# VHH binders against Type II restriction enzyme MthTI (mthTIR), part 16

Target 1, 281 residues: Type II restriction enzyme MthTI (mthTIR), of Methanothermobacter thermautotrophicus (Methanobacterium thermoformicicum) (p29565)
Amino acid sequence: MSNLLQAIMNIKSIQERNLGSYKGVQDSKNRMNQMGVTLEVFLKDAFCNTFDIENKDLVYSEYFSYLGNQNNPPDMILKGGDAVEVKKITGIKTSIQLNSSYPKSKLFVSDSRITEACKNCEDWEVKDIIYAIGTIPNRVLKLMFFVYGDCYAASPSIYQRIVEEVKGGLHSTGLEFSETNELGRINRVDPLGITDLRVRGMWIIKHPIKVFKNIIPPESIKNNNFNLIALMKAEKYKQFPKKDRKRIEAEDNIEVTDVKIKDPDNPAKLLDSVLVRYDEI

## First folded at step 4 (VHH)

Design p36 (from C09 with T28K S54R R98K; framework vhh_brivekimig_d4)
Fold by ESMFold2-Fast, scan of step 4:
Structure p36 (fold): chain B 281 residues (1-281), chain A 119 residues (1-119)
Amino acid sequence: as target 1 above (281 residues)
Amino acid sequence: EVQLVESGGGVVQPGGSLRLSCAASGFKFSSYEMSWVRQAPGKGPEWVSSISGRGGYTLYADSVKGRFTISRDNSKNTLYLQMNSLRPEDTALYYCAKYTVEYKTFDYSSQGTLVTVSS
């Protein structure tokens, strides 16, 4: 069984090994860039410790109960553990496009957007979800940010309420509507009756570096070859196996820090959280 | 202050029907998602059903799907639960709540209304 702390340790290990491959060259290369693999494959390898294995599918099946994609979310579910959504962006200023899916604080088995295969991959009702956000300027992975959904996204009821308010507002206009799973489709809006308007929900969320700049100083990421940051509630951190917590706390060049963040459902409340950092300077 | 007052509970035989009501005050009712949550004797709370602020979206627990219907009248600030084909396992104290979609816990708990399904 794997978890985020083990993945962080595996990323650190492979990154440090690969620095030696570029003797006499700038320390700007990382494992993903060196191998020409996708971010999704890099992260699967991180959870499974399969960076050096060519035929990986059998090992993947031992660690993941579900492997999906953008059309069949989530991208991964760890056996007996967390769900993972992978996001690839080119810069820190870039907000993260979530398309038609509102931000998830948790993954519920009742979610209408997940497949029957996902619902039945394990006996489960709710899973913690990790947003694994890779920032890859000029095809080089510079920042790997793991943030648990419940540190970052509001509860589902917040987003569902907005969807229903928008739908209700559209209906109140007196325009002719057609049935749709989108926010709305308004037929024949022009005098010739040849234009339909589709109203789609396109959810966008700020990069976690911008959200959490009060606990992650911008200067701390500026000139590093690679930055890894993980953010989770203190209660989540305590749920990891004691051996994994002890290992990461004792690990060279990894910082584990207690921090406080605003509650996504109530910014007047502070949540006890843990910040894990690994940086290649 | 937010106030939620449930009513409509009672004793009914298996296969019978009941309609629960929840009178809401102290907030703009039509702007909030509303839910029904029940608690059977000796068990934890179980989410039953939710309805969006304007009534365009409803959700049901698998145990009640096809038998229960959630609705609301925003002009009267009232939430309803029509319960048909009642079973002994539906016996519980029923609570009206807000912000309950896909949560196991409820906001703004009240006295609840007791539903007993027996001979």
Scores: ipSAE 0.000, ipTM 0.097, lowest interface PAE 21.0, mean pLDDT 80

Design q01 (framework vhh_brivekimig_d4)
Fold by ESMFold2-Fast, scan of step 4:
Structure q01 (fold): chain B 281 residues (1-281), chain A 122 residues (1-122)
Amino acid sequence: as target 1 above (281 residues)
Amino acid sequence: EVQLVESGGGVVQPGGSLRLSCAASGFTFSSYAMSWVRQAPGKGPEWVSSISGSGGSTLYADSVKGRFTISRDNSKNTLYLQMNSLRPEDTALYYCAKDLGYEWLSDYFDYSSQGTLVTVSS
């Protein structure tokens, strides 16, 4: 029964508890650094409101239908709600590495890269996916960016076309070919038949600050001690419970604005979207 | 018109001490957290230490904890870094920053403060 708007409210609450008595000045410490908690645990606590609870696993099981990892994606699925993929990086200039998994605009139950446990965690066909990207220079969480996959990644057909063309190229060599979980393998490429070539893919996607710099002014993030940014289609925002939307719109120091972004499938088309920001000076 | 001027660097032997200073102008100094960041030759920037605007809270990188002390004098608009038990690995150009996260400045903005050079050699 949790959602991104509730997680944003919970993050704001815990971040404000880490402020010193003098509100014009903030300490460089945040809850995650102070407690030695991983970004993944911080985000689970954000969705569950469990930052101050000892035995978290019981509450986690009430809010999440699935908890995965890098090798068993996604990192989380909220019961009756969104999938979440967590990325930890140290700066904005370097692109985010997605390893062998191409960027996902949506998570489909038919996806070949998710486990049977994930497919059966609840009765579902498709889920919206949130990329939760924590930018943590020198162990300090500076930026928490939540971007829905359909604002950020192209449709699966775009990436699958590339996969199919690469595989087709490997097959067209007429060499001994075997399929792998990645792009492929060409066996016995040398005259003695002792060398195999494994073709491994690594998908890389630009940091969302670089992608959306036209709607997120650079100067608005530089001087803040902590930045929280969430980006979603207007249609997605309207699907959140009215109670949660009213709450976040009324909250001091949270800005909810209508913006337009380029369609990941067609940059000539603009998509109506909502930007949610919470910043600590 | 924000200006930060670092000073106090020099050449010292291992085990020596130096005190760095940063003179700040163009903003309300006491209203902002301040940080020290260093860049060793051939390496990327490394955050060293931060202090809250009031001076009530400090944070240190594990590599310098117990050896370095950050402090500030809000009446003089000056930030300090007391460096004790210096090691060759502390050799770097040291910068002060108005905000935590020097990577934001170097990755996002054209940061042109001169810094102060610390060389630890025998």
Scores: ipSAE 0.000, ipTM 0.149, lowest interface PAE 13.8, mean pLDDT 81

Design q02 (framework vhh_brivekimig_d4)
Fold by ESMFold2-Fast, scan of step 4:
Structure q02 (fold): chain B 281 residues (1-281), chain A 121 residues (1-121)
Amino acid sequence: as target 1 above (281 residues)
Amino acid sequence: EVQLVESGGGVVQPGGSLRLSCAASGFTFSSYAMSWVRQAPGKGPEWVSSISGSGDSTLYADSVKGRFTISRDNSKNTLYLQMNSLRPEDTALYYCAKESYEWLSDSFDYSSQGTLVTVSS
């Protein structure tokens, strides 16, 4: 039904309408700010083209097979399409916190953190995942970055090895150990038996502007009113419907360029990728 | 427009010294922290050192601490990097960078030109 290229076109349209219809000091450069909506609602509207629609829930149910939240990931799954995780930050200075969930290159139906509702929302085994990262200084959306997980996160085996090694290290202490959904808990570490140690995983990933600064120089974004950037493998781009690819390539003020990025599993290898940019000066 | 012009690079033997300079224009130099960033062939950019706008505070990467000294002359709009006890692993293109204190505060404005430092025996 819907896909990232359609969402990008819809975001461009609403941003340009806001700029064109409002003038002077009253200008709203962003529909999300103007409407007082959250980033999550803004992105649902982008995929559904529902920015101006009343009673959006019915339309959302037509485009999404699953809608989740921080405790029930992912935030969205498009019918027959990609999973989407939404992250809000106020600047690029600090890394993005993923909490107890390691970075995902793909979403597998076997993932222990997803609900039965998510697993059964449609007949699926694996989905591509988009990290939709909104950078919102002073509550103004300055940068909307869509990056596919397989451009950004390493394979699960990399992170799982770390988890297993940390758990193994905790077990090797010979202390009283109990398993948790996190890395572990060691009970009664002191002679009185009144102190427990809880080991929490807090995965942190660098902002994609810092990761991809070789293809997106910071000077190219700092002076714009709004920046939209999407990064995907060339293989993924070719899988979008031909009509959507042709439409976005023909669109004024959208640039589609071939780029090379380092393979997250092997930085000595380069991956053919596509960068989509929409900038509002 | 911000303009940064690096100079002072060259070829030296291990244990040698070089002093890099960066002439800045297009902004109020004393109002911004300045940094040196280097990029070795085939590697990503590595932050080397930073100095506050007033010059009162300096920071160094562990790999250069004790060997390199960053300084500035705000009356001349010039940033310096004194490099002592140079090692082959210091071989890189060196860039000076202006820091931003806005929502891109950890991003740098730097020259695309840089100055090449080669340490070879």
Scores: ipSAE 0.014, ipTM 0.333, lowest interface PAE 7.2, mean pLDDT 83

Design q03 (framework vhh_brivekimig_d4)
Fold by ESMFold2-Fast, scan of step 4:
Structure q03 (fold): chain B 281 residues (1-281), chain A 124 residues (1-124)
Amino acid sequence: as target 1 above (281 residues)
Amino acid sequence: EVQLVESGGGVVQPGGSLRLSCAASGFTFSDYAMSWVRQAPGKGPEWVSSISGSGGDTLYADSVKGRFTISRDNSKNTLYLQMNSLRPEDTALYYCAKDSGYEWLEDSYSFDYSSQGTLVTVSS
């Protein structure tokens, strides 16, 4: 079995073998002269400790119950463990686009966007979800941020209310309405019947560095060749095997600190959390 | 004030070699990744190669991989591009560019090119 603390230790190991930023994180995996791997492959290797192994698929199948893609989320589910969504971005100022999928604090088996294969990959009802956000300016991985969904996204009811209000507004127009995978489409809105309106939902969430500036000031990451940051609730941290927690706490150049974050459902409330950092200067 | 001055261009026959240099000033050179960008007559800029601040990581466009080598000397604040097996399609003005460094934290992606560039002409 694997978990986030083991993945962090494996990333530290591979980064220490490379003097610079992790090289070869590429957008395309099909190019013949690709210098490295996609972020998705890098993260699979981190969980499986397979950076130096050829023909990795057998090991992947031992650690993951599900491997998905952008059209079939999530990107990964660890056997008996967490779901992982991967996001690639080039900077922190532009918000992360989630397209038609609102931010998830948890992954539920009832989610309409996941396939039957995902629902049946093991016996489960709900999984913690990790957003694994790689910030890759100039094709160099500068920041690997792992944030648990329940530290970052509000409860589903917050987003679902907005969806329902928009759909209700579309239905209340009394105009011709066509079904889509988006919020809706209204046909023939003008007297000549020549104009259609498509309403597309594209959810956007701020980069976690912007969200957690009070815990992670930009000055702490500017001069580093590579930054790894992981954020989780204190209760989640305590659920990791004691062996993994002891290992990471004893590791040189990894900092594990107790922090408080705003509750995504109520910013006046603070949540006990754990911040894990590994920085290569 | 950031200043980048390119040199080393010239006229060369197909199959020939040239070495370009870029002298940098106005910033801490070793803190920034550096790139080479070229612009052929009548066309837009094309990225050619990049090198990390430490010099440990290099990247190349598919069109030049195996023929060009990027390097830097941080003690001299100088960036280099060794160009071998030159082809007529390599004819362009070559610019060196300072990559974001800290700008990725501000989402201000853009290359700062020199105003001049150095001309490389591959002709028989």
Scores: ipSAE 0.000, ipTM 0.248, lowest interface PAE 11.5, mean pLDDT 81

Design q04 (from C09 with V101E Y103W K104D; framework vhh_brivekimig_d4)
Fold by ESMFold2-Fast, scan of step 4:
Structure q04 (fold): chain B 281 residues (1-281), chain A 119 residues (1-119)
Amino acid sequence: as target 1 above (281 residues)
Amino acid sequence: EVQLVESGGGVVQPGGSLRLSCAASGFTFSSYEMSWVRQAPGKGPEWVSSISGSGGYTLYADSVKGRFTISRDNSKNTLYLQMNSLRPEDTALYYCARYTEEWDTFDYSSQGTLVTVSS
């Protein structure tokens, strides 16, 4: 089985190996950029350690219980482990569009927006979720940010209240209301009955660099290097195998730091957390 | 209204030490993260260090870790940077900066304090 700490070590290993063979633009040394692979493939390879493997699909099936896409979230579920949602953005400060799905602190098997294939991929009720956010200006991966949902998103009740109030408001208009995967649809709003209004939830969340600026000053992001940052609660970090924690703490050019973050459900409360940074020399 | 006044710069030999100070006024000092940013001759600004409003956590650029120490005295509205084992590469104008959440930027003094490390 694989986990985030192993993926970070695998990314470091391939990145440092590529420094010796890289012959492209000096503002990027990342494996993904050199091979023209997608962010999704890069991340699957990171969890599986398959950067140099032919016939990757066979190995992927050994490490992942589920592989999805934007219409069938999440993008990945590690066997016996975390769910991963991949977001690709082109600007370092660009807000992240989450489509019709509100931000997830955890992934619950009861979630109506996941498929039966996802619900049945293994015997599970709840999974920690990682937002894997790649910032790729001009097709060059500059920043890879892994943030656990419970550090970043509020509890489901916060978002569900907004959904319920919007739906209630739409229904209260007395117009022809129908429920969809969106917030709602009001049919035949004009006298000829030829106009429908779709109310589509497009959730937007600030980039983690903006959210966690007090522990990651923007000036600490090195423009000429690949930057990797991971943020998790201290409790989550302690749940990783001791061998993986010892390995990452001993690794050159990786810093593991105890930090405090605001609780997404109560900004007056601080949560003990762990920040992992890989900075190339 | 926000004012940041740096002091403590000067000429020092390699291996020497300097202590920079920043007197802040015009805002509730203890409510803001404060930082030191430097600009070497012919280069862009480089973030050096940050300290939380309470002083409870600190962050450092890799180039200064183990050599520089950031601290603050909220009763005096003063930010400090203790610089040890100075290198010629540390030669720069040093700016005291207040982090502003709304614009994700630093407000800092245009004057700065000059640190020159030379034999």
Scores: ipSAE 0.000, ipTM 0.104, lowest interface PAE 18.9, mean pLDDT 81

Design q06 (from C09 with Y99D V101Y Y103W K104D T105S; framework vhh_brivekimig_d4)
Fold by ESMFold2-Fast, scan of step 4:
Structure q06 (fold): chain B 281 residues (1-281), chain A 119 residues (1-119)
Amino acid sequence: as target 1 above (281 residues)
Amino acid sequence: EVQLVESGGGVVQPGGSLRLSCAASGFTFSSYEMSWVRQAPGKGPEWVSSISGSGGYTLYADSVKGRFTISRDNSKNTLYLQMNSLRPEDTALYYCARDTYEWDSFDYSSQGTLVTVSS
């Protein structure tokens, strides 16, 4: 099985190999910054440790129970482990667009947006979800931020209440409604009855650098050649195998810090969390 | 929601030709640089070609220069890849990708279209 701590170690390994050979441009077919390598493939290689392996698909099938895409979320599910949603952005101040799906603190098997293939990829009811946010200005990966949904998104009831209130407001107009997975569709809004209105929601969440600026100094991001940051609740960190925790804590140039973050459901409450950082200057 | 749907793949003999199409929806197609990316069996993804939003410039991987032609029809929100003089080494899943001027940051929504060049 694979997990986030193992992926972090693998990313550090490939980054240090490239940096340690720096005397100009070095050939590396598995480098994220090479033309033709997608962030999704880079992350699959990170979880599987397949950066230099030719038979990648066979190894991928051993580590992932599901591989999806933007229209068939999530992007990947680790066998017996976490779901991963990949987001690509160009700047650290760029907000993350989540389209018609509100922010997820957890992935539930009952989610209407996931396919039957995803629901049946293994026997599961709920999975922790990692937002893997790659910031790639000028086609160079500068920031890889892994944040667990339950550190970042509020509970589903918060967002569902907003959906219900918006739908209720639309319905109170007294106009014709048709059933939809969007916020609303109102038919025949004009006197001739020839115009329909489609109301589609687009959820937007602030970049985690903006959200967690109190525990991540802004200048530490701007000055580094590459930044890797992972944020998780302390109880999640303790659930990783002791071997993986000991390995990452002993690793040179990886910082593991106990931090406190605001509870997404109650900003007056602080949650014990763990911040993992790997930076190249 | 952004959708990219590829088609036009198939089995062809060496020296043959195929034209791939990608139907795009959910965004202002003409505002984005578009790319074709392929993944051969057992290998990582390889960038093949890109075209600017206006179609004013095109770029090609050295392995396909002179054989492949990328084009677009902004009135139909469709991207094309004309593949000529196909070689066994061109065998791969071909993906249509929206490129926001980030070479290693592609959005694609489908499982690609399979091109097999029998040797």
Scores: ipSAE 0.000, ipTM 0.078, lowest interface PAE 22.1, mean pLDDT 80

Design q07 (from C09 with T100S V101E E102D Y103W K104E Y108S; framework vhh_brivekimig_d4)
Fold by ESMFold2-Fast, scan of step 4:
Structure q07 (fold): chain B 281 residues (1-281), chain A 119 residues (1-119)
Amino acid sequence: as target 1 above (281 residues)
Amino acid sequence: EVQLVESGGGVVQPGGSLRLSCAASGFTFSSYEMSWVRQAPGKGPEWVSSISGSGGYTLYADSVKGRFTISRDNSKNTLYLQMNSLRPEDTALYYCARYSEDWETFDSSSQGTLVTVSS
């Protein structure tokens, strides 16, 4: 079975071989799906160690219990392990578009947005979720940031309250209301009855480089090098196999540092966390 | 320090009405969903009603729907429960609560306010 520490080691290996940079993609909002697919393949290869093979689907099925897409989240689930959401951006500090789904601290099997195929891909109730954010300026992968949802997103109740407030506000208008899978729709808002208002949730979350600037100093991000950063709670780090932790701690050009981050549910509290950085290409 | 203080309970005959109040302090009242929870003698807590921070969204337990109305005045940091058509089954200690799914707990008064519906 694979995990994030193994994926980091595999990315390091490929970077040392000068094989870890993308090319042949166009970076615009109208082509984000194409860029996302390319980054998704890179990340699947990182978890499976399949950068060197052409027929990858067979090996992917060995390591992943679920492979999804934008309409069927998450993008991938490791067998017996974490869920992964892949995000591609072009600017090094550009905020992340989450579209209709609010930020997830964890993935629960009860989540109404996931398919039956996802719910039944293995026996599970809750999974840790990794946001895998790739920054690809000028068609080259320059920053790969892995952040666990529980370091980054608030608990569901925070976002659900906003959803409920918006729905309640729409209902309180006294206008014609129709049910939708979105936040809401109010029909015939004008005197002629020819205008409908559609309210869509489009969630945006700040880039983790901006969120965690106090533990990742801006000067430590080297513009001319590939940068890999991973952030997780100390409790999560301890759950990785001892052999993987020992290997990554002993690895040249990888730094493993104990840090403290603000609790996403209470910024007055600090959480013990581990920062993993791969420096040098 | 979060504080919630309930008032307005009393003894009323079946079919009567009561209005409960909850005075909140120590937090940004308008940012939180508020609830009423009751506990009848010898029974566990039962959720009664909730209202969103803006007051735009309300929920009711089936047992009280159509009879009780939850409301709030954010300028006064006060939550209300208007109870109409009261039944003997509504006899309970009523608690004002700030609901948190993350904590799976309610911030409620230690005393509550007693509502007794009897002839």
Scores: ipSAE 0.000, ipTM 0.089, lowest interface PAE 22.6, mean pLDDT 79

Design q10 (from A08 with E33A W101L Y103W; framework vhh_gocatamig_d2)
Fold by ESMFold2-Fast, scan of step 4:
Structure q10 (fold): chain B 281 residues (1-281), chain A 120 residues (1-120)
Amino acid sequence: as target 1 above (281 residues)
Amino acid sequence: EVQLVESGGGLVQPGGSLTLSCAASGFTFSSYALAWYRQAPGKKRELVAGITSGGSTVYMDSVKGRFTISRDNAKNSVYLQMNSLRAEDTAVYYCATDEYLDWSGDFDYWGQGTLVTVSS
């Protein structure tokens, strides 16, 4: 029903970049957490075209099969479509913190970290995942980057190897070990048996403008303007409805270009991809 | 390999002027953004002024109209002209460079800093 190309068109049409005044912010929270919530609402509105509508929840239910949060990923799943993970940063190239979850090239229904509600939100086995990264200095959205996970993250086996090696190291201590959704827990490490060690990881991935600077020249990013960038494999772009592709290709001030990126699993190999750009001059 | 060397700091009276210079080497200077940051005792490092590869400038509100950042690509140098100096301008001033002018202060390369003291 909805998809990234439609969301891009809707973001272009609204022309609102000051998220400090954005509707849907109910109360004052931690400044950093509040902007993350506001960005998430802005993106839901982009997919639903609900920027000017009060009490958006009913319309959201028509477009999303799942709405999650930081502890229950992903942040949203479009009905019959993509999963979306939202990241808010304040620096233009600040690396992305992914918490205890390693970077996802795809979202699989078998993933142990997603809830039963997410697994059962519709009949699905695998979904493409979009990292939606908003750079919001002083409450103003300056850079909105949408990157598909399979352009950006390596295959799960790469990260899982690291997880298994760390778990193996924990097991090698000979102490009482418990499995967790993170790296693990070692129980009762002191003689009185009153201390447990919980081992938690935080995965960090470079900002996509740093990763893809060969196709997104740094001088093309204007700090006082708004830049929107979307990156996807050519095969993914062709899967969007023909109507949406024709619409975005015909839109003034939107550039749709064929590019090549390094394969996240093998940097010696190039992948055919599509770069969509909209910049406010 | 990238080197940034600041100069021009010193002691100056309130209302006085100083020009800071930053000499750069080891990269294609004309393609990089340059910024001046400062850090006063007990405070976090803050962006004072920045200049993009194209010459666009940004300034902290408290220095607008008093400070001017400029660059000379032929000399691989960036300058900060500081006028009408105040006691609160006392800080170590750092030159920084990156391909991006970053709002968070997360620059790839930094100089060693030069001290500016504004007092009698």
Scores: ipSAE 0.013, ipTM 0.407, lowest interface PAE 8.3, mean pLDDT 86

Design q12 (from A08 with E33K W101Y Y103W; framework vhh_gocatamig_d2)
Fold by ESMFold2-Fast, scan of step 4:
Structure q12 (fold): chain B 281 residues (1-281), chain A 120 residues (1-120)
Amino acid sequence: as target 1 above (281 residues)
Amino acid sequence: EVQLVESGGGLVQPGGSLTLSCAASGFTFSSYKLAWYRQAPGKKRELVAGITSGGSTVYMDSVKGRFTISRDNAKNSVYLQMNSLRAEDTAVYYCATDEYYDWSGDFDYWGQGTLVTVSS
């Protein structure tokens, strides 16, 4: 069984081992770049502690109940644990493109976008979802941000209401409306009946460093060789095994801080949360 | 709050030179990176030159050796010295700033722009 706290510890360990190999000269300390692996492989290795092994796929199958991709979300589900959606961006604060899928506060088994293989990978109804956002400017991993969906995305009803309002507006034109996978299509909008309008929804969410800059000041990120940031509700943190919480709290160079964030469903309310940081200067 | 004001643009002959200035206010200037972008009609905005809080510089390939960016923290100003100007350098030039270490083009603050016209 693995979890986010174990993955953070494993990332710290591999980063620190890489530093020792440079013989006193500061060079790229990024294990992902040094090994030539993708962000997706780096994160699987972080959860499985498999950075140093060659037969990774067998170990992956022991830790993950599901491995997916953009067309078959989510990218991974930990056995008995969280779902993980991986996003790779090049700019430090580039907004995250979610395409036709609105932001998810949690992953529900009833979600129409997930496959039968995902629905049946284990006995589940709902899973917490982690957005694992890697910022890789000039091919170097500079920021690894793990944010739980329920800290970041509003409840599904918020986004579903917007979809229904847009569909209602399209229908209210009095023109020939047809449903599509996204918002809709209006056929034959011109007098000759030769022009159709396709309306596609493309969801975009601001990068969490912009969303949470009051608790993660930009100055704390700039010029560091690497930043790891994880944000979760206090209730989620308490549900991690006591051994993992005690280990990370005792770890040198990792900060575990109680913070308050705005509720994604009501910005007038504050939510008790935990911020975990590991930085390389 | 944060304000960037460009000056120094104008009409110049090919092969000529201009110096652009950007006066900044409303933030701790010495801690921010500054950049010059340009946008020609019908084109996307592109990074011309940048300078970090520590003084490191970046340049687009077509201006290397011709343009020089510099900063004066005591005057809260950044400058772009443009030499050997070409017709292709004709654009509105913008000063931009933010606190992050990358050059992605998603800068938080932008000036109003100053027009540079290079014509014979």
Scores: ipSAE 0.000, ipTM 0.224, lowest interface PAE 14.8, mean pLDDT 84

